# Designs tried in a protein design chat: miniprotein binders against Mucin-6 (MUC6). Part 95

Target 1, 185 residues: Mucin-6 (MUC6), of Homo sapiens (Human) (q6w4x9r395to579)
Amino acid sequence: GHCSLEGGSFVTTFDARPYRFHGTCTYILLQSPQLPEDGALMAVYDKSGVSHSETSLVAVVYLSRQDKIVISQDEVVTNNGEAKWLPYKTRNITVFRQTSTHLQMATSFGLELVVQLRPIFQAYVTVGPQFRGQTRGLCGNFNGDTTDDFTTSMGIAEGTASLFVDSWRAGNCPAALERETDPCS
Short names: E, the ipSAE of ESMFold2; O, the ipSAE of OpenDDE; V2, 0.75 times the mean of E and O plus 0.25 times the DockQ between their complexes.

## First folded at step 18 (miniprotein)

Design fb7 (from hb2 with A61S; at its last look DockQ between E and O 0.95; V2 from the best seeds 0.81)
Fold by OpenDDE base, look of step 18:
Structure fb7 (fold): chain B 185 residues (1-185), chain A 119 residues (1-119)
Amino acid sequence: as target 1 above (185 residues)
Amino acid sequence: SEEEKIKEIREEVKKLLEEARKLIEEAKKAGDEEAVWLLEIAVRLLEEALKTGDPERISYSLLFLSMALITVAEKKGDPKAVELLEKAQELLRKALEENNPELIKEAIKLIKEAAELLG
């Protein structure tokens, strides 16, 4: 399954459902029992302009009981809040540069992350087949059905992206705005 | 020439790839899953870097390989190998900063020496 966060406000789920939202919060991208130690992948969005519609991805965060990894345009910060020289590794996670503009986070448990740092901060999440039907968050449920991708954190299928996205907020933030648009358009 | 240097680097990287593959097999036999995991990533990175021949990508891949080999060296209790690899990483970082392929070549020598110790 491949989930992409592109163009500042566009998301394509594991099931290949594209949608757009504008929010300035931290959102859960991926939760799964397949992630060890209650792991979760999150996305941090912030304002990129003066209007409410000008939002962009500014960081990706992996958080578990054992690890916290924050990837931003400027640095990779880990558990102790210190920027790390790359490549960095833990027991089952490694973060490294592939190019000057591309970072990767590889894991031994089937989660892969590619981050494009410039010119636009974008992220690409890949999960192994073992995650099929066992994912939650903005990246959807990876079950091959796009119609139920907007399932909220409470297990309710929503018809709009805004309510879906809002349900996956990791903090107290304003409500998101939505636009059902193909990211390629 | 610059082109010749890159060609030489590519050839040396190919040799390192072979060594890494051997070490993967050894790690498998030893049941060192972490080493296998890391070295497999290293191999992929090196292969990708070789496709373009970009010194930058080569340097990043070698940084990762060095890290992977340090992991192996620590488990085997070979401090000399660790030292060599740490020095290699330093050189590779400088290579990236200075865009200097000679530093890449020097790093490769150290990595090769370390790999030989670990094989």
Scores: ipSAE 0.828, ipTM 0.921, lowest interface PAE 0.6, mean pLDDT 94
Fold by ESMFold2, look of step 18:
Structure fb7 (fold): chain B 185 residues (1-185), chain A 119 residues (1-119)
Amino acid sequence: as target 1 above (185 residues)
Amino acid sequence: SEEEKIKEIREEVKKLLEEARKLIEEAKKAGDEEAVWLLEIAVRLLEEALKTGDPERISYSLLFLSMALITVAEKKGDPKAVELLEKAQELLRKALEENNPELIKEAIKLIKEAAELLG
């Protein structure tokens, strides 16, 4: 399964459902019982600086009971608030440079993340087959069916991205703007 | 020439890749799941770097291999192997800063010496 965060504001779910949103918040990208120690992958969005209402991806965070790994557009990688020299490893997670423009986080539990730092900060999430039907969040539920990928944190399938995205906020943030879900109209 | 130096580096990386594959098989026989995991990543990174011939990608891949071998060396209690691998990482970081392929060759020699101690 693949989920992508591209172009600053575009998301494609594990079931290949595309959408776009804007919001200044941290969102839950992926939760799954397959992630050890209550792990979650989160995405941080902030103002793009181009338009007052538009936001773009600025960081990806892996959070568990032991680790808080932050990969940000400033190219600094931290764990639990401390900057780390790359390549870096814990028992089950490693973060390293593949090229000057790409970082990778690999794990022994079937989660893989590639981050393009330049020219645009983008993220690509890959999960192994054990995650099928076992995911929640902005990347969808990975069940092979796009019609319910907009399932909220309360378990409600929505027809619009805005209610879905708002339900996955991590914290008390303003509601997301969804005026442009497709650049072609 | 710089092209000749890059070709020499690629030849040495191919030899090191074979050594890394042997260490993976030894780790599998020993049941060392962490070593297998890290070394298999290292092998993939080196294989991809060789396809491009890019000394920058080769250096990043060798940095990762060195970290994987340090992890193995620390578990085996081999401080000499750790010392060689840490020096190799220093050379590789300098090679990236200076775009200097001779430093990559020096680092590969140290990595090979460490791999022999761990084999």
Scores: ipSAE 0.701, ipTM 0.889, lowest interface PAE 1.1, mean pLDDT 87
ESMFold2 (binder alone), look of step 18: mean pLDDT 88; pTM 0.885

Design fb8 (from hb2 with A61V; at its last look DockQ between E and O 0.89; V2 from the best seeds 0.78)
Fold by ESMFold2, look of step 18:
Structure fb8 (fold): chain B 185 residues (1-185), chain A 119 residues (1-119)
Amino acid sequence: as target 1 above (185 residues)
Amino acid sequence: SEEEKIKEIREEVKKLLEEARKLIEEAKKAGDEEAVWLLEIAVRLLEEALKTGDPERISYVLLFLSMALITVAEKKGDPKAVELLEKAQELLRKALEENNPELIKEAIKLIKEAAELLG
């Protein structure tokens, strides 16, 4: 399963459903019982320097009971607030630079994250087949059905990206600025 | 020439790849799942780097391989291997900063020495 976070706040889910949103918050990208220690992958979006209505990815965060690994657009990697030289490892997670423009986080539990640092900060999430039907968040539920990929944190399938994205906020930020209705047929 | 230096580096990386494969088998035999996991990543990265021949990519992969080998060396209690590998990482970081392939060659020598100590 592949999920991508690309420039212009574009997201493509594990079931290949594309959408776009505008928000300035931390969002839950992926939760799953397959992630140890209550692990979650989160995405941080902030305003671009060009327009207040435009937002972009500025960091990706892996959070568990043991670790808070932050990969930020300034190419700094921290764990629990401390900057780390690359390559870096814990018992189950390693973060390293594969090329001058890409960082990778590899894990022993089937999660892989590739971060493009330049020219645009982007992220690509890959999960192994054990994750099928067992994911939640902005990357969708990975069940092979795109009609319910906009499932909120309360388990409600929404027709609009804005309501779906708002439900996955993982920090204090205004929810009302993210709301819009999706035109239906 | 610069192309001859790159060719020499690639040949030495091929030797490291064979040594890394041997160390994977030893780690499996020892039940060292972490070393197996890291070394299998390193082997894949080395194979990819050999296709490009790019000294910068090779340097990043050698940094990762050195970290994987430090993991092995620490579990075996071999402080000399750790010292060699830490020095190799310093040289590789400097090679990346200076764009200097001679530092890559020097680092490879240290990594090979460490790998031989480990098995």
Scores: ipSAE 0.721, ipTM 0.889, lowest interface PAE 1.0, mean pLDDT 87
Fold by OpenDDE base, look of step 18:
Structure fb8 (fold): chain B 185 residues (1-185), chain A 119 residues (1-119)
Amino acid sequence: as target 1 above (185 residues)
Amino acid sequence: SEEEKIKEIREEVKKLLEEARKLIEEAKKAGDEEAVWLLEIAVRLLEEALKTGDPERISYVLLFLSMALITVAEKKGDPKAVELLEKAQELLRKALEENNPELIKEAIKLIKEAAELLG
């Protein structure tokens, strides 16, 4: 399964459903029992302009009981808030630079993350087949059905992206704005 | 020439690739799953880097390979190998900063030596 966060406000789920939203919060991208130590992947969005529609991805965070890894445009920060030289390695996670503009987080448990730092901060999430039907968050449920990708944190299928996205907020933030458009349009 | 240097680097990287593959097999035999995991990533990265031959990309991959090999070296209790690999990482970082392919070549020598110790 491949999930992408592109163009600042576009998301394509594991099931290949594209949608757009504008929010300035931290959102759960991926939760799954397949992630060890209650792990979760999150996305941090912030304002990129003066209008409410000008929002962009500014960081990706992996958080578990064992590790916290924050990938931003400027640095990779781990558990104690210390910026790390790359490549960085924990027991089952490694973060390394592929190119001057691309970072990768690789894991031994079937989660892969590629982050494009410039010119636009973008993220690409890949999960193994063992994750099928067992994912939750903005990346969807990876069950091959796009119609139920907008399932909220409470297990309710929503028809709009805004309500879906809002349900996956990790903190107290303003409601997201939605626009269902093809990211390629 | 610059082209010749890149060619030489590519050839040396190919050799490292083969060494890494051997070490994977050894790690499998030893049941070192972590080493297998890391070295397999390294092998994939090396293969990808060889497609373009970009010195910058090669440097990043070699940094990763060095890290992977440090993991192996620590488990095997080979401090000399660790030292060599740490020095290699230093050279590679410098190579990236200075855009200096000669430093890449020097790093490769150290990595090769370390790999030989671990094989």
Scores: ipSAE 0.757, ipTM 0.891, lowest interface PAE 0.6, mean pLDDT 93
ESMFold2 (binder alone), look of step 18: mean pLDDT 86; pTM 0.866

Design fb9 (from hb2 with T52E E56D; at its last look DockQ between E and O 0.91; V2 from the best seeds 0.82)
Fold by OpenDDE base, look of step 18:
Structure fb9 (fold): chain B 185 residues (1-185), chain A 119 residues (1-119)
Amino acid sequence: as target 1 above (185 residues)
Amino acid sequence: SEEEKIKEIREEVKKLLEEARKLIEEAKKAGDEEAVWLLEIAVRLLEEALKEGDPDRISYALLFLSMALITVAEKKGDPKAVELLEKAQELLRKALEENNPELIKEAIKLIKEAAELLG
């Protein structure tokens, strides 16, 4: 399954459902029992302009009981809050530079992350087949059905992206705005 | 020439790839799943770097390989190998900063020496 966060406000789920939202919060991208130590992948969005519609991805965070890894345009920060030289590794996670503009986070448990740093901060999440039907968050449920991708944190299928996205907020933030648009358009 | 240096680097990287593949097999035999995991990533990165022909990518890949080999070296209790690899990483970082392929070549020598110790 491949989930992408592109263009500042566009998301394509594991099931290949595209949608757009504008929010300035931290959102859960991926939760799964397949992630060890209650792991979760999160996305941090912030304002990129003066209007409410000008929002962009500014960081990706992996958080578990054992690890916290924050990838931003400027640095990779881990558990102790210190920027790390790359490549960095823990027991089952490694973060490394692939190119001058691309970082990767590789894991031994089937989660892969590619982050494009420039010119636009974008993220690409890949999960193994073992994750089928076992994912939650903005990246959807990876079950091959796009119609139920907007399932909220409470297990309710929503018809709009805004309510779906809002349900996956990791903090107290304003409500998101939505636009059902093909990211390629 | 710069082109000649890059060519030499590519050839040396190919040799390192072979060594890494051997070490993967050894790690498999030893049941060292972590080493296998890391070295496989290193191999992929090196292969991609060679394919793209970007010296910076080569440096990044070699940095990763060095890290992977440090992991192996620590498990085997070979501090000399660790030292060599740490120095290699330093050189590679400098190579990236200065765009100096000569430093890449020097790093490769150290990595090769370390790999030989670990094989």
Scores: ipSAE 0.829, ipTM 0.922, lowest interface PAE 0.6, mean pLDDT 94
Fold by ESMFold2, look of step 18:
Structure fb9 (fold): chain B 185 residues (1-185), chain A 119 residues (1-119)
Amino acid sequence: as target 1 above (185 residues)
Amino acid sequence: SEEEKIKEIREEVKKLLEEARKLIEEAKKAGDEEAVWLLEIAVRLLEEALKEGDPDRISYALLFLSMALITVAEKKGDPKAVELLEKAQELLRKALEENNPELIKEAIKLIKEAAELLG
């Protein structure tokens, strides 16, 4: 399974369902019982232009009880707040530079992340077949069916990307719908 | 002259690949799953670097191989191998910053010496 986060806030789920959203928050990209230590992959988005509809990926975060690995658009990698020389490893995660423009996070538990640093900060998530039907978040549920890929954090299938994306916020942020409709912003 | 240096580097990388594959088989027999995991990534990165013909990719792959070998050396309690590999990483970082293939050649010599200590 492949999930992509590309420029213009475009996402393609593990079941190949494309969508776009406009939000400035940290979102749950992937949760699964296959990730050790209550692991989750998160994506951080921020405004990238003058329009409120211009948002872009600025960081990807892997968070567990043991690690908080941040890969940011400034090309700095941290774990638990400490900057790391690459290549870097823990017992089951390694982060390394593949080329001058691409970083990779590889794991022993079937998660792989490739980050394109330039020209545009983009991310590509790959999970092994053991994740099938066992994922939640912006990358969808990986069940081979696009009709329920917009399943919210409460388990409700939505017909629109905005409500789905808002349900996966990891923290207090204005809802994407609320921000887009605010006449004062 | 630069063409000769790159060709020498590629030949030495092929020799390192052969040694890394031997170390993978030893790690498998020892049940060292971490070493197998890291060394298999290192081999893949080196193979891709040779296909691309990009000397910077060679340097990134050698940095990873050095980290994988440090992991092996620490488990075997070989501080001399660790020191050689840390020096190799420093040279490779400088090679990338300076675009200097002679530093890559120096790093390969240190990595090869460390691999012999571990073999």
Scores: ipSAE 0.742, ipTM 0.899, lowest interface PAE 0.9, mean pLDDT 87
ESMFold2 (binder alone), look of step 18: mean pLDDT 87; pTM 0.883

Design fc1 (from hc5 with E12L K112A; at its last look DockQ between E and O 0.87; V2 from the best seeds 0.82)
Fold by ESMFold2, look of step 18:
Structure fc1 (fold): chain B 185 residues (1-185), chain A 119 residues (1-119)
Amino acid sequence: as target 1 above (185 residues)
Amino acid sequence: SEEEKIKEIRELVKKLIEESRKLLEEAKKAGDLQAVRLLFNAIWMLIEALKTGDPEKISEALLKLSEALIEVAEKRGDPEAVELLLEAQELLRKALKTGDPELIKEAIKLIAEAAELLG
């Protein structure tokens, strides 16, 4: 399954449901029982322009009990706050430069993260088939049904991205805004 | 009357979820990503267990919440909260073996008391 975080704060879930949100926060991107030690993948968004609706991805964080791996738009990779030269390897995780513009985090537990550093900081999350039906967060639930991909952290399916995204905030930050009318309403 | 006992347990779990979400919001405010990670997972498991109504699934989720709160309590150096949570885990393991819903209710009380100490 593939989840993407692309320019303009666009997200496409594991079930291929696209949405956009406007927020400046850290969010739970993916949690699953398939991640060891209750691990979490998180996305950090910040302002990218003059209006509040202009936000972009600035970092991706993988957090477990032992590791806090941060891949940020300044092209610095840290673990637990210490800058690391690439390739960087732990027991289960390898971070390396895939191309001149892309970094890859490969894991032994079926999670892969590819980060485009330039021209726009973007992230692409791939999970193995063992994750089917067992994910939650901004990347959705990976159950093959787009109608419930906007499931909040309270287990409630929402019709709008803003309520869904706000429920997955992992930091002390303002709620996401949705300024456009729904064209299908 | 077993149906009524399960109904009471579900109401107690709903209240415990609300208390745990307060701790989650405090962790977000403090920038404590480790606590946020653990509490998001534990609360999710409780919510999913409530959908089933299965006391066994509820007990398993409560064990996970207790585990998450123990890590929070140890980081804060709160041995009273740790002791309450360890006792709750023992009750939940016994509830899983015996099927006794009163043990689940007692464990929830201890977890809620620990959550108050950490709040």
Scores: ipSAE 0.773, ipTM 0.869, lowest interface PAE 0.7, mean pLDDT 88
Fold by OpenDDE base, look of step 18:
Order: C-alpha cells, then sequence, then structure tokens
Structure fc1 (fold): chain B 185 residues (1-185), chain A 119 residues (1-119)
C-alpha cells in the first residue's frame, strides 16, 4: 500500500483515494497492530500563508514506546530532542539520506517512509501486504475499498473528509477545511 | 446465559469507550502525544473487538487501554489509579487463560473506576 501527502494539502490513501484538506494540527497518519511497540506515524500541518487554504505538511513523526523520530524540513530529531546526524539507527528503524532532497526511514517491520524535503515538503508511506485491512488514520484502511477510507477514529465511515480528518487529530486544533479534489487539478 | 454475559460486557465496554474518549481529549489538550497514541490505539481495538464480541479480543483491547491509562496515571501522580489498573491487568490475563467472562467484567469495573479518577 502506498499513501502520499503531496502539494501541501493533498492526501492519497493506501486504497488510492485522493482528497484534500486544510488543517493546522498533528494527525494520526498511520496506526496498525502491525507496528511494533504500539507505533504510530503522525503528520504535522501548519500554516504556510495568510489564508485558510494556505496549509502545508511541515513534519512527520514516528512515535512508539521506544522511539520518537521527528522528520522536518531542516532536521531529524529524536526522543532526547537532539538533532541527529544521518544515518540514524535504532533497533528496527534507520533514517538516512536517500538523495540530496529526500530522506528515507526504513524499518524491519514493513513500513517505509520517504520524505521529500524540497522544493515542497512531501511524504510517501509504503506498507507491506501484512498491513492490509489493518491500518487506520489519514492514510485509510488499506482494504481495497475506497468507499470506506474515511473511517473515523470511532469506526464510523464518513462520506466526506472533514469529519474523518478531524477525528484523527492528535492535538487540540481547529476544525480542518475540506475539498475533495484531484491532486492533479 | 453466556450470551447475556457477553451482552453485558459489550455495554460496559461501550461506556468505557466514552470515558476513554474524554481522556483522549484531555491528552490532546495537554499535548501528550504518547498518551494520545496509546488511547487512540486502545479505543480502536475496543471498537473492533465489539464488532465480533469475542471475549479474547475484548480482553486484549482492555489490556491496551489499561496500559494507556497507567501511563496517564503515572504522569499525573495517581498511584490509586495505577493500582486499580494493575489489578485489572491481572484479571484480564487470567481471563485470557480461562475465558471467564466474570473476570472481564470485573476488570472493566476497575478500569472504569480508574478512568473516573483520571477524569
Amino acid sequence: as target 1 above (185 residues)
Amino acid sequence: SEEEKIKEIRELVKKLIEESRKLLEEAKKAGDLQAVRLLFNAIWMLIEALKTGDPEKISEALLKLSEALIEVAEKRGDPEAVELLLEAQELLRKALKTGDPELIKEAIKLIAEAAELLG
């Protein structure tokens, strides 16, 4: 399964459902029993301009019982708040520079993250087949059915992205604005 | 009957989910991402367990919730809540071995009490 966060406010789920939202919060991007130590991938959005529609991804956070890894445009920060030189290695996770503009987080448990740093901060999440039907968050449920991708944190399938996105807020933030548009439009 | 016991457990779990949601909101306000992560996970597991009503799945989900709440309790310095949750975990582990729904029910009561202390 491939999930992408592109163009500042566009998301494509594991089931290839595209949607758009404007929010300035931290959201659960991916959670699954397949992630060890109760791991979760989170996405941090912030304002990129003066209008409500000017929002962008600014960081990706992997959080588990053992690890906190924050990938932002300028640095990789871990549990102790220290910026790390790459490659950074833990027991099951390696963060390294893939290209001049891309970082990669590789894992031993079937999660891969590629982060484009420039010109636009974007993220690409790949999970193995063992994750099928067992994912939740903004990346959807990876069950091959796009119609239920907007399943809230309370297990309710929504028809639009607004309530879905808000249900996965990890902080106390304002409600997100939504637009279901083609990321290529 | 066994069916009636499961029905009762389901209702108790539903109530517990609501209480957990309140704690989740508080964790969000506090910026406690660890608690948020754990509570999201536990709540989801409980919801999923309710789909089938499988006592084993319910017990596993309740263990996750207990773990989440222990973290919250420790951060808040509430040893009473921690004690209740540890006891609940013990009951749940036994329930997983024996399949006794009464142990599950008792564990839920303890968890609910702890949640109230933390609310």
Scores: ipSAE 0.831, ipTM 0.913, lowest interface PAE 0.5, mean pLDDT 93
ESMFold2 (binder alone), look of step 18: mean pLDDT 87; pTM 0.871

Design fc10 (from hc5 with R21K E25Q; at its last look DockQ between E and O 0.93; V2 from the best seeds 0.81)
Fold by ESMFold2, look of step 18:
Structure fc10 (fold): chain B 185 residues (1-185), chain A 119 residues (1-119)
Amino acid sequence: as target 1 above (185 residues)
Amino acid sequence: SEEEKIKEIREEVKKLIEESKKLLQEAKKAGDLQAVRLLFNAIWMLIEALKTGDPEKISEALLKLSEALIEVAEKRGDPEAVELLLEAQELLRKALKTGDPELIKEAIKLIKEAAELLG
């Protein structure tokens, strides 16, 4: 399954459902029982561009009981807030520089994250088939049904991205600004 | 009857979800990402358990909520809340072994008391 976070605050879910939102917040991108120790992948968005309503991805965070990995444009920060030289390796996770512009986080539990640092900060999430039907967050539920990918943190399927995205906020922040998503234009 | 006790448990879980959402908002305001991660999971598990009405699933979700609230309580230095939540977890483990819904009701009462201390 593939989920992408691309420039302009565009997201494509594991079930290939595209949407766009604008918000300044940290969001739950992915949670699943397949992630060890109740792990979560989170996405951080902040202001971008000339318009005060425009936002873009600025960091991706992996958090579990034992691991905290923050990948941003300028640094990788782990457990104790210390910036790390790459490659960074734990028992189950390796973060390494793929190219001068791309980082990769590889794991033994079926999660792979590729982060493009430049020219635009973007992220690509890949999960193995064991995750089918067992994900939640901005990347959707991976059940093969795009009509319920906008399922909120309270289990309600919404018709709009804004209500869905707002429900996954992990910080004290304003509601996401939304524009209509048009994958055919 | 057992059916009436399970119905009461489901109503109390709904109230507890609302209290847990308040604590989730406080964790967000505090920037406590560990508590946020745990509370998102616990609330989700409670909601899913209510869809089935399965008391075993409800007990498992309440164990996870207790774990999340212990994280909150320890960070705040509130040992009274920690003690209540540890006791709730013991009742829930016993409920899973015996199938006794009264133990679930007792655990929910303790979790609600702890949540009030943390609110």
Scores: ipSAE 0.710, ipTM 0.835, lowest interface PAE 1.1, mean pLDDT 86
Fold by OpenDDE base, look of step 18:
Structure fc10 (fold): chain B 185 residues (1-185), chain A 119 residues (1-119)
Amino acid sequence: as target 1 above (185 residues)
Amino acid sequence: SEEEKIKEIREEVKKLIEESKKLLQEAKKAGDLQAVRLLFNAIWMLIEALKTGDPEKISEALLKLSEALIEVAEKRGDPEAVELLLEAQELLRKALKTGDPELIKEAIKLIKEAAELLG
């Protein structure tokens, strides 16, 4: 499964459902029982301009019982708050520079993250087949059905992105603005 | 009957979910991403467990909730809550081995009490 966060406010789920939203919060991007130590991938959005529609991804955070990895445009920060030189290695996770503009987080448990640093901060999440039907968050549920991708944190399937996105807020933030980009609409 | 016991467990779990939602909101306000992460996971697992009513799945979810609440309790400096939750975990582990729904019910009672202390 491939989930992408592109263009500052666009998301494509594991099931290939595209949508967009404008929010300035930290969101649960991916949770799954397949992630060890109750791991979660989070996405941090912030204002990129003066209008409400000017929002962008500014960081990706992997958080588990053992690890906290924050990838931002300028640095990789770990649980001790220190910026690390790359490659950074833990027991099951390696963060390294893939290209001049791309970082990669590789794992031993079927999660891959590629982050484009410039010109636009973007993220690409790949999960193995063992994750099918077992994911939740902004990346959806990876079950091959796009119609239920907007399942909230409380297990309710929504028809629009607004309530779905807001349900996965990890902080106390304002509600996000939404615009669906369904090619069939 | 066994069916009645499961029904009672389900109702109590629903109440715990609601209480956990409140704690999740507080964790969000506090910016405690660890607690947020754990509570999201636990709540999800509880909801999923309720779909089938499987005592094993319920027990597993309650273990996750207990872990999440221990995190909150430790950060708040509430040793009483921690103790209750540790006891609940022990009961749940036994429940997973024996399948005894009474152990689950007792664990829920302890978790609920701990959640109330933290609320």
Scores: ipSAE 0.814, ipTM 0.909, lowest interface PAE 0.5, mean pLDDT 93
ESMFold2 (binder alone), look of step 18: mean pLDDT 85; pTM 0.835

